Miniprotein binders against Homoarginine-6-hydroxylase 2-ODD-C23.2 (2ODDC23.2). Designs and how they scored, part 37

Target 1, 357 residues: Homoarginine-6-hydroxylase 2-ODD-C23.2 (2ODDC23.2), of Arabidopsis thaliana (Mouse-ear cress) (q8h113)
Amino acid sequence: MVIYHRKVVFTYVRAKRFYHFLNIEMVTDFKSLLPVIDISPLLAKCDDFDMAEDAGVVEVVGKLDRACRDVGFFYVIGHGISDDLINKVKEMTHQFFELPYEEKLKIKITPTAGYRGYQRIGVNFTSGKQDMHEAIDCYREFKQGKHGDIGKVLEGPNQWPGNPQEYKDLMEKYIKLCTDLSRNILRGISLALGGSPYEFEGKMLRDPFWVMRIIGYPGVNQENVIGCGAHTDYGLLTLINQDDDKTALQVKNVDGDWIPAIPIPGSFICNIGDMLTILSNGVYQSTLHKVINNSPKYRVCVAFFYETNFEAEVEPLDIFKEKHPRKETSQVAKRVVYGQHLINKVLTTFANLVENS
Key: E = the ipSAE of ESMFold2; O = the ipSAE of OpenDDE; V2 = 0.75 times the mean of E and O plus 0.25 times the DockQ between their complexes.

## First folded at step 14 (miniprotein)

Design y7 (from y1 with E53K; at its last look DockQ between E and O 0.82; V2 from the best seeds 0.86)
Fold by ESMFold2, look of step 14:
Structure y7 (fold): chain B 357 residues (1-357), chain A 114 residues (1-114)
Amino acid sequence: as target 1 above (357 residues)
Amino acid sequence: SPRLERLIRRARELLKEAKELLKNGDYEELIKMADWLLIDVKYLFFYARMLMKEGDLEAARRLLQLATELINLAQEIVDAALKLNPDSEEAKRLLEEVKKAIDRLEQLLEEIKN
């Protein structure tokens, strides 16, 4: 009897440790860790007429609601994008950034290239401070003239690395998958806010622009090197594909503390942006985050930004004003247009690039 | 009501754009429009069911009539896309979605009569 008691206690302790390991939250303070959300039940039903009533979808929607009301950051697993593709994207990016500087400059960012292409280490600034990273800037391609004089600045094809040769084709496949994944997550978020699944697929949102930043952070031998200064993301939703073995991303929690976003293999880190804050009538708030590098090893991060339509005039959606009324005005001035903001940022970024080159 | 007017306006604006696109749209434009029409069918079905549960059968019928227009136009657009690219797996998928939307519409119209 005593022997069986010791075995039961031993099994209980092992089971609790095993449960926490499977939950990937290895500490007892769950406020210090970002939520992990398996969205496979959402994806399995996201095209069904009755998705809102599915028990699995309801469970995922609840988790999305809690994550977005709290920290605004979460890991996404069960997303259906293959490990092979996720890893090849990072492997090819490592290979490109390892090339001699002269080879990387062959696709350098220029105005005639539509401000698409490679930017060298140290020419990007966030909140007036230098970021210690290099990057390739990519934007959704669009037909000449589609967005008038404002959009003319970004016309032209993306400049993809030519080595490896399959880079462009694989990245375009990856971008389509990220676009579809983001849309499906937003259907869950729409339900979480009390709407139909399709509130983020109306006139100003159904043809989303996207931005992709393919980022390399050089290794450092000093503490607290700024890889990317503190900021919020501008769009609706961001998907982060980062190196699994290197922690550098930090997220500001509701208590005002910076917490690390420890990589989870095979996952995306997902966060909400400023446009979702506005569209939700302030129910979900975008979160400050930064990249602080303490590692001697090179780190890659491929960030996909799901945005509004280029010409969207962004204000709270009426359904969410009704469901979640606020005492203070939450309207965005109608003179503020997503595309204008993007172009202003692109021009400012390039001016800094020229000044520091 | 303001909500019903918003639902109708969203769908009517898309119908107008879709009719224009049928005249001279390329394959990519047609595929995207068909997808958008079918998404708005789901949007209208969602709210039609809500109105039925609330007992506003007249408003629900208005949404289902509008959904019928979207479905018919989606079929026309998918057919046009298949003429431009007969091998399109995307267009074939959308054609199956049209068939599913028709079946669902018939179920909802019968539910209103009962």
Scores: ipSAE 0.873, ipTM 0.952, lowest interface PAE 0.4, mean pLDDT 86
Fold by OpenDDE base, look of step 14:
Structure y7 (fold): chain B 357 residues (1-357), chain A 114 residues (1-114)
Amino acid sequence: as target 1 above (357 residues)
Amino acid sequence: SPRLERLIRRARELLKEAKELLKNGDYEELIKMADWLLIDVKYLFFYARMLMKEGDLEAARRLLQLATELINLAQEIVDAALKLNPDSEEAKRLLEEVKKAIDRLEQLLEEIKN
């Protein structure tokens, strides 16, 4: 028992020293950019009955509140996922995209596969413009007929790469850890909105859906190549794991300026989605962001989207309407059925795939 | 109060779904439901303690009574899951979380008498 605590403390102290060393040199230039939040005090208390009264939790909650109000993007450190796992996910993703095109096509995205699998460069469109990336699109798996006619479009298994062979098992482990991390961050956000830790764990948010995009951005010798067009994310939270050596993500601040989201090794970039905007009664606004390819080197990014239940009818939560009342004349976003919106987005994005199949 | 009615409605809806699942649920469904019940127990404890600090001891007692029903059903569901899979580490973990919830319930019930 005692030895495991010392290894975790030593890895955490080494991570803190390495983060403190990286923080000391990089934080001097980062003071003007996205906030960095150590969530370790929140995670240490996530199962405690009195977590809301813990001084460390209260400090993290205050940082989450400011980040969600001011910019809707933040770095997460102290998240408890091993650097070895995070790096192995990126490494194996590079290895897959380096494969011959014929090998990547073994897991080709199709309508019959429930829009799961590999899409080649130039298949993805954002706001009617072609994106300069390739990807593997993954969704939470569910039993056939579970979500009726609405869910039918996304029915099927995920198409995992067979090379490298361990890719499936690694990514399934990673998805589980990202799911648990997202739940715990949302407990902090629930407290920041003046609710209990468990406001995002009611009927509408039980058994949460997830989307994962494994994205490869080719090297470019031209300036201002759009890797991914400007958009907001639809779900609750997004966790971004990216290459540490390339700045490509751009975030639009409240003044309308584009801020570069410079990678911090071992961190996630976290952002809020449109469903969290609705649920919060519009207290936290989702932030417009884009990707610009600006490196001659290949870049990878794994985006995990933590979402509502597939059948969720999303409206402002009563507790947040009480804490943050709005004037009736504010067009509070109309009630949205999550699964229907996701399917409409998929069908719109891949309309050209259906015509060419 | 409208707030108290919302809290009670959330937990009673889950309690109804859980009682139905106990009749025909598989192992995975039972484990998920036990986790959801324990989350709603923590939800009720948070608001019970807030109401105690506000001096509304009657409303706090109503939430603790409802939490007792959820704890008892969580235990029954975990026991059913353990019958299906006796070596389940997840079911054993949930059984320990049920024990912690009972201990916390007893503590809150003692605090509300004083």
Scores: ipSAE 0.871, ipTM 0.948, lowest interface PAE 0.5, mean pLDDT 89
ESMFold2 (binder alone), look of step 14: mean pLDDT 89; pTM 0.907

## First folded at step 15 (miniprotein)

Design z1 (from y4 with M50R; at its last look DockQ between E and O 0.84; V2 from the best seeds 0.87)
Fold by ESMFold2, look of step 15:
Structure z1 (fold): chain B 357 residues (1-357), chain A 114 residues (1-114)
Amino acid sequence: as target 1 above (357 residues)
Amino acid sequence: SPRLERFIRRARELLKEAKELLKNGDYEELIKMADWLLIDVKYLFFYARRLMEEGDLEAARRLLQLATELINLAQEIVDAALKLNPDSEEAKRLLEEVKKAIDRLEQLLEEIKN
């Protein structure tokens, strides 16, 4: 397994350099089975009145459509976020997780902190199985009272590490850039589904909530340690910024096989979530994925989740019901209230944390 | 048609929210609403153009009339935001977007005449 994993990684890196000599687009199509999409033509036109007719945008939209119909995961390059910022986010996160345990506990999750902050190793569960990671849970901050009694549970500021001192400012800049990038990718996805660019910027979607999980996976000496159990993401779109030196993320492809998501330096891994499945009237389906650790080295992953508005009552968008009608015997899930679901998950997770503390 | 009613409903809902916000909205709320109004202007322009290509000029005129309402309210909201914070870079950028929307609206209205 380990030898096979090292051989796959070496082969991928060598092939990537060779294909850069011939044609930069060839390497990833053969090795990872996940598409690599250069979205720079989309981003160059995303504010233009006529973006939908631009030849470069049309090409990117076609690639997004294919990726979202097939595996629901893809690498994003040409995204405009600097390598320096992407790497510094991971470097400072490594620095925090290297601190003594008692220092990390200074920002632990509490009800008074709005359920924001640090979770120690082994207290998170996915589908009843223990996840071998530690994390900082961050949520969009909002004005007291904005989301009524339901949102009161999550009121309060995020708890950012004070060491390094610039951590908060760095992450707030990063979150803004990820929010903007996600919105622009969703304009491409909206076009791919046959709508205007702006179908995901209407009622209940234009003031998106977000979640960020800053995750550390300790090194392991055993094979197949579950870092994060198999799941789908709940929101619209996820941007994953992970360490480049080890492959631990696995995604389930359309054939039902688990394939590794080999890191590509400077890229994001991007995937669709459950709310996008509902909004698209089932045309795009969120994808099972997991993190399996086989490495003795510490690994960080910063996951940004672009969601609906907190108060959203999510149902298929009318335009996509019209464009992609379902059969009479098929049924879409009933309406989902995003904020209530999030709060229920937060409270359940915290109750489990207390029981296992 | 059901499609046209859907476009109109989205825009009218935002207009209602924007008018309420203009009464007592703070600077941040005004900036955010102006941005949303301008996005819905682009949404209406997109579908107005499609209706024009389909030859449904009366439906396209309805969407452009509604876009005019959104643009006028966006202008009023940006002006209110600048009154609260005259140095706002965000409000100045939104003012430029309003100008671009006006220019595009005029172009589309002229195209319908021909």
Scores: ipSAE 0.882, ipTM 0.954, lowest interface PAE 0.4, mean pLDDT 86
Fold by OpenDDE base, look of step 15:
Structure z1 (fold): chain B 357 residues (1-357), chain A 114 residues (1-114)
Amino acid sequence: as target 1 above (357 residues)
Amino acid sequence: SPRLERFIRRARELLKEAKELLKNGDYEELIKMADWLLIDVKYLFFYARRLMEEGDLEAARRLLQLATELINLAQEIVDAALKLNPDSEEAKRLLEEVKKAIDRLEQLLEEIKN
């Protein structure tokens, strides 16, 4: 009887040590040019009343502050979303883009579908240049009439692929987890800016909109093919889940150089958007980035954009104006209504879809 | 102070919206509002603690009084949600968060008397 208990304990201790060793080795060998932030100490305290005073939170906050000041991009590890889910999202996305074109067209993006669904290669334009990607565009669903006449353009359900069959349920679960993760990262960023954890949960921000782009980049045999043109993200925070075997995302540093964002397995790439720049009173600048297709293999990327409330009139938060005063001559951008900006972007990007239908 | 008035304004705006929703809100709206109220309670507790550290006990008391109003309304909203859906695990979770907020409020009110 005594011998059986020793074998089980030894196997369990070996398995835990092996998992810990694999996690440590994967983190240590990646000389990423972008900062890697373990946010697990922040997540462990995200519901506590004293989270701002926790030493682990203070360390994460300091890393977030540096990353947002210096580059506006960072890797997130310790985020609590399972690797199985992250990988299944990419796998199911590959399976969809491998489908015959006629099958992908069953969820074709249309104005009548609220600009939700599949866009073929060459429909997306960034700064007047054609992007070499296909995508599924998804948006937060809302009740008809919730956002008045502005919201009507985006009204409708998301057009999820019916093949694979589990795609909808998988992505809805993934969206929920990305939403919660984004909120908790923003609590750290709020502390980094010298506010409470809850500055990004005020009137303009407490019912956040989201956008998801499920992007497929075709394999290329040429160098410097633009998968996605150079841009800043519009929202608060972006979470990027990408294929682990292909470096395509390029980030422009403060010196004006393009830095490759090498994939780290199990990480998100996180970046700040233009609305966070405004809300922070310009303390944190959104960073210009692009995608260069440089692999003969098909590449997928799932970009989750955590946004303001749909109807938010975005201006610098009073707390951040107080903590980070600017000269009046450096007026951070005019009040922008997020929903109106999103609609204008959608209509501009897809203006050519209406003429060819 | 302008800072104190900012804290009060945020919470009072939400309190007004929440009182109106309690009359006509559906289950999903009630649950969402309870979450928002509890976040603004945490917001008020954070700044009450800062004001206590600064020695502005009067301003801290004003925020804790306002937090009390938000907690009470969050409880009423959760109770209304539970009437609509008695088996709601989300509403039960929010009720436990209300209890934690009450306990924290009592702690801060005791600290401010000493």
Scores: ipSAE 0.873, ipTM 0.949, lowest interface PAE 0.5, mean pLDDT 89
ESMFold2 (binder alone), look of step 15: mean pLDDT 87; pTM 0.887

Design z2 (from y4 with E53K; at its last look DockQ between E and O 0.84; V2 from the best seeds 0.87)
Fold by ESMFold2, look of step 15:
Structure z2 (fold): chain B 357 residues (1-357), chain A 114 residues (1-114)
Amino acid sequence: as target 1 above (357 residues)
Amino acid sequence: SPRLERFIRRARELLKEAKELLKNGDYEELIKMADWLLIDVKYLFFYARMLMKEGDLEAARRLLQLATELINLAQEIVDAALKLNPDSEEAKRLLEEVKKAIDRLEQLLEEIKN
């Protein structure tokens, strides 16, 4: 009987090491598993005239369709952005947030800085609730005058930390890669919706604005501290690069349950936003998510938001109205002016920052 | 048809913007516009192939004729960018994409004849 006992123990030990290798199966709740999508076949063909017919692309497109119809969140692997760059972005961000408060304030948000820069812990609110994080707000830079009087509010260079010394160069490289990656994922999503690869690269979409929030969540000594209140993202697609040893992001699934988004090293977490919901004629729904902090350890999250053109008036695309008609119209097609909404949000955030100083 | 008009309208609007940019655009604007024109060439090729499979060869020919206009303008814009920056690796890359688009266009025009 000793023989049988040792075989059972050996099998269990191997299974436990396998679960630790994946780290997501050892939480013993496979119901909460978000899809993991290897997009390398999509990226290998995304510039080809015949990408839509490639068998590898077709497979990835099917996975994107299922993920976007279900929870609207998924991990992206095979994305071609090096682990070194992904980790260095987080390491340099940790280094900046560890600086004395007065050093971080050297790049504080001001109106003359185009509302770009550092904001201290506790000045951000989501749906009227205080968020326990600090951040650097960055936006795509654009030529003076390009977006008229409304865009003038957000003109000006981003305020990058001077310490670490190479922060700006690293982040500008990272932003370019994230922009390209997001565009290519959206080509897959466009195919998933039944269009050409290029439906999200038309007139109001081909010169995308972007937002980057570089977020630090201070460690806490109590449970269930709100790091970021429940919300949906406004744009098309978000790429999240977060610390790999700390789980705080929670996502609301189709059943109404909050599930954890456990970090997978070397991946991005990717989710769809409100503009994609509108553009897809409601086929894909943006997903409520929040950050609940239970850890005494500091956590970094670098969120890249791929948006529409700044000037875009966003409404459902005609191709997707045809492919995915709504049986009943509870309202006229929603039309949103992206840049106006962004500026209103920026001004509201700054007013709260001043009020809490 | 309404569907065909949408494909044409997208490309026509970009052509108009590109023609204005060619008059006064700087190097960075020209490079960006060439990229956009080549993306809309791919967009038109995609739908031209779809129309060919559906047997609507006249509509497919209209899209390929419009793609020809986009390709020609992209070539002019890349040439203008190279005059502003002769060492541009991005402009050289775009020129290769123009050449690939020409080859693909010729292939699709031959497929329509058969």
Scores: ipSAE 0.889, ipTM 0.958, lowest interface PAE 0.4, mean pLDDT 86
Fold by OpenDDE base, look of step 15:
Structure z2 (fold): chain B 357 residues (1-357), chain A 114 residues (1-114)
Amino acid sequence: as target 1 above (357 residues)
Amino acid sequence: SPRLERFIRRARELLKEAKELLKNGDYEELIKMADWLLIDVKYLFFYARMLMKEGDLEAARRLLQLATELINLAQEIVDAALKLNPDSEEAKRLLEEVKKAIDRLEQLLEEIKN
């Protein structure tokens, strides 16, 4: 009897090692599907007048152009945000989601809180399907009345966790760094589209709104649990900071296949949003993506969404219409008011809560 | 040209907004506006150099003239912000960026004469 158990355990450990090796080899082949871009040469020149002529910038711009054309997702390395900060954000986020439910409810999302704060598991819906995640929803804070009646729905401070105590200050620092990083990536993308570095810093873009979703995905014992339904992001850029030990994000390629976005420690996953698609005159298409919970362990993801100005009426930029002319009948010519879209999305998400409660 | 008019429009719209803000803006608004002006100066310099390389020196001069107006207003806004907060490291940083913009403007104006 004892010898049979050792053989089964050895075969199972060998099978797990072989599956881990096959997963690592498959993982290495899948890592080749999303480009890794070192943006450090771009950042080194981001304040220079002649940055567009720098050879290192030109190389990064060429990589950004390819990534935005081919897949709309890429890894960002050389981004200048410390690994300690990136990891502390994830660690503190784990600590928050590990709290008793009653403690998480101290920052419960409410209409009176401007739809800021903690949402429990099963509150979020994507395309009418319930998502298996919990989150803290944060938005750029603004003065009361700044965005009129539309903005009123989102008025209020962010509800930061009081436990861990350092969470607020950490996340405010992180938001600032993500904002600066997003701006600098967009300077590269602006060059890639054949404009100046500063095309995304015009009137409708120079005071960018931001959204941050601090997302917790519960561990699952079932395969293919939808953590977040298939969608495109609405804004300009998304910066994803995720746990390094779990592959959950799936990106739909041009062939219609789902590619796993395997974590790279110290990297952001960056993707383009629908507003960038419009602004680029449809040159860069936002890519459909989803999250599948595939781990029995809890997983965290911090998604920072760099947006247009809240009141921006988004249309293709004139420079990109000139560089990349399209037929007028293209769906990309639709004027979209960002703030109104955001409010509608928020209100729709909460209306579904009232109907299902 | 339609391109030149686009560049001019962007700069003039911001210039108008900045002039209005200088009358009644708070410290945070002034700092933000100075940053936006300096970005639009860099925008104008980029396109001025492009036009110079294309041989359209007159169009380049028009953009450098607008850049001059934006730089001057950025200086005034930074000075106003420093009056509100003399110890502002952000305002001091923007003042150094104004100086760099002036130096770059002088360089481009010399290049366009030659």
Scores: ipSAE 0.879, ipTM 0.951, lowest interface PAE 0.5, mean pLDDT 89
ESMFold2 (binder alone), look of step 15: mean pLDDT 88; pTM 0.896
ESMFold2, look of step 16: ipSAE 0.887; ipTM 0.957
ESMFold2 (binder alone), look of step 16: mean pLDDT 88; pTM 0.897
OpenDDE base, look of step 16: ipSAE 0.876; ipTM 0.949

Design z3 (from y4 with D35E; at its last look DockQ between E and O 0.84; V2 from the best seeds 0.87)
Fold by ESMFold2, look of step 15:
Structure z3 (fold): chain B 357 residues (1-357), chain A 114 residues (1-114)
Amino acid sequence: as target 1 above (357 residues)
Amino acid sequence: SPRLERFIRRARELLKEAKELLKNGDYEELIKMAEWLLIDVKYLFFYARMLMEEGDLEAARRLLQLATELINLAQEIVDAALKLNPDSEEAKRLLEEVKKAIDRLEQLLEEIKN
């Protein structure tokens, strides 16, 4: 039902008007709310030759620019992906994680499976602290040999649950839709940075890799359990599909305050990653975020990560260096090879899983 | 200028990849390449229009000439994909996108003449 969604959007508008009443600084503070962006005007024109001139697109681009310069997190509505599919993805995930441990272990992560599959609760660590979650790690599948010796590590099919039987087919449909949505949002972001719509569809970026983490957070009986420690995302964009009835995701704003990302039914939460920071020449900064669990109820989160091409050598795009010149820093000016970094992370994570099992 | 050479290099690199794919590409590779070529046509159209607004008509003509090469190759690739899969709805849709790109190219070339 979209009524709850409209109530949340309406509340956001009222809160913004209230901030204007009190103080101009409070309107720009972002302490209590993340931006909600209706991207339907962008999507309606996204394939048009003249999309950059459309007034609706210009309005969405302005909202994307402000969100990405500030918090780096925003809700996406008007995205065109059905509530039914969004909810079925979470429902099927709940069903899988409810299975006995031995059944879930049948699709465990192994080197032979390309480091794809199930991770049990408590084997992941972020910044030296144990993450209280379980997960399924999925990666884009590719033809044997496509990415040379480096890519051989991740070759092979994803290990999808067989229960429910429809899991694989629906998830593959969902991934395609998330890939298309991410590309279209990035056309808006490209315009926001002052380029053409297509700056993120060049040689390094037009055949994106993707990662998906299908995450379950067990219910807890104590406060402030770390579901996922503080981190930034590595890629360009993340789309988060989470359960509606728990607020556990927290994002760090520019003032250093942790603000809650309250679920909005039917929306995605969208955030920018480290590769977008590099590509934008530092104009947009990836955002520290964490999951803190206070709920006795089980919670699922399906995170889709839109990345660069696997073999991309990532550096600031020349057009954004020209439009947004900066002093040199090692964080942004360096050339980064995405696939090498991903493989290093995958192997390190797996070694830690084996050690802690 | 450095900016103009950047636009040209992006398109030429894709053109080279597309010509190689046309020789030995399978259906899925051909469809994806046609989509990429048509995106780079839009990229070139965007910057050609900006160059026209800035008064650099010679640079704009160079981009439109390159866009013509991309459109022609996209047509060839879609035709090759149709030989592999004659009932492809994706390939038929891409032919319509090629037609739209041709129409837009003609509009831009006419604007430059005036």
Scores: ipSAE 0.882, ipTM 0.955, lowest interface PAE 0.4, mean pLDDT 86
Fold by OpenDDE base, look of step 15:
Structure z3 (fold): chain B 357 residues (1-357), chain A 114 residues (1-114)
Amino acid sequence: as target 1 above (357 residues)
Amino acid sequence: SPRLERFIRRARELLKEAKELLKNGDYEELIKMAEWLLIDVKYLFFYARMLMEEGDLEAARRLLQLATELINLAQEIVDAALKLNPDSEEAKRLLEEVKKAIDRLEQLLEEIKN
């Protein structure tokens, strides 16, 4: 009897190692599905008048064009943000989520706080399903009354954790760098669409709103727990800074398969949003993605959303309509007011909280 | 052309907004407007060069003329910001970007004569 158990355990451990090896090999093959783009040549020229003619920029632009056409997700390396800062953001985020619940509640999200602050686990809903994450929701701060009655709902300072004490200053620095990086990536995307580098810096886009979600995914003992439901991002670009040791983000490819977005240390995962789809005259489609909690360990993700101007009435840019003409009956021709959409999303999320409390 | 009118419209709208802000803008608003003006100068230079390569020198000259107006206003705005904050490193940086824009404008104007 004892010998049979050792053989079964050995075969199971070998099968698990082989499955882990096959998962690692499949994981290596899955890394090939999302393009890795070194944007350093683009950043080196981003302030130059002749950036569009630079051979290094042209190469990056070609990679961005392919990525945005084929998958709408890519890894960004050579982005110029220090690894120390990127890692400190994740570390401090872990430290915050490890705090007692009473400490996290000191920055609790409330309507009076302009819907800024900490959301407990199970507050967020995606497509009517509860998400298994907690978060800190941050938005660009603005002067009272700047965005009229629509903006009033989001008025207020961001609620930064007081523990860790350095969290505010760290995140403000990080937001600035993510804003600059997003702008420069969009210069490459603008060129890829056959415009000038500066098409995404026009009237509706030159004062970009931003959203940041600092997300904590609890460890799970079950497979396929939905950390975040399937969605497209609404804005222009998303920059994802995630834990390097856990694959949770899933991206739907053109064939309808879910591909894992395996972390690459020191990279951002970048994806395009619905507003970029509209602005591009539907050339670049936002990609459906989800988060599956599949680790017994806590996982953090900082998602920075680079948006349009808050009051932007988003429609296809004339240059991209010219370069990429479509039939007028295209759904892409719908005007969308960004700020109104954001407010509706926020209010809907909180209405569902009151009904389920 | 509709394309030329698009370029002109963008620049003129910003020029109008910038002229109004110069009267009553605070330091942060002035700095931000100077940055936007310099971006739209780069936007105009890009399309001026494209029009030159297409052989439409008259359209290119019109864009360079608008770029000149934006550069001049960016300088005035930066000078106004420096009056509010003389030690502003951001305003000093923008003043150097204005100088680079002038140099590029002169280069493009020389290329259009040849």
Scores: ipSAE 0.877, ipTM 0.951, lowest interface PAE 0.5, mean pLDDT 89
ESMFold2 (binder alone), look of step 15: mean pLDDT 88; pTM 0.897

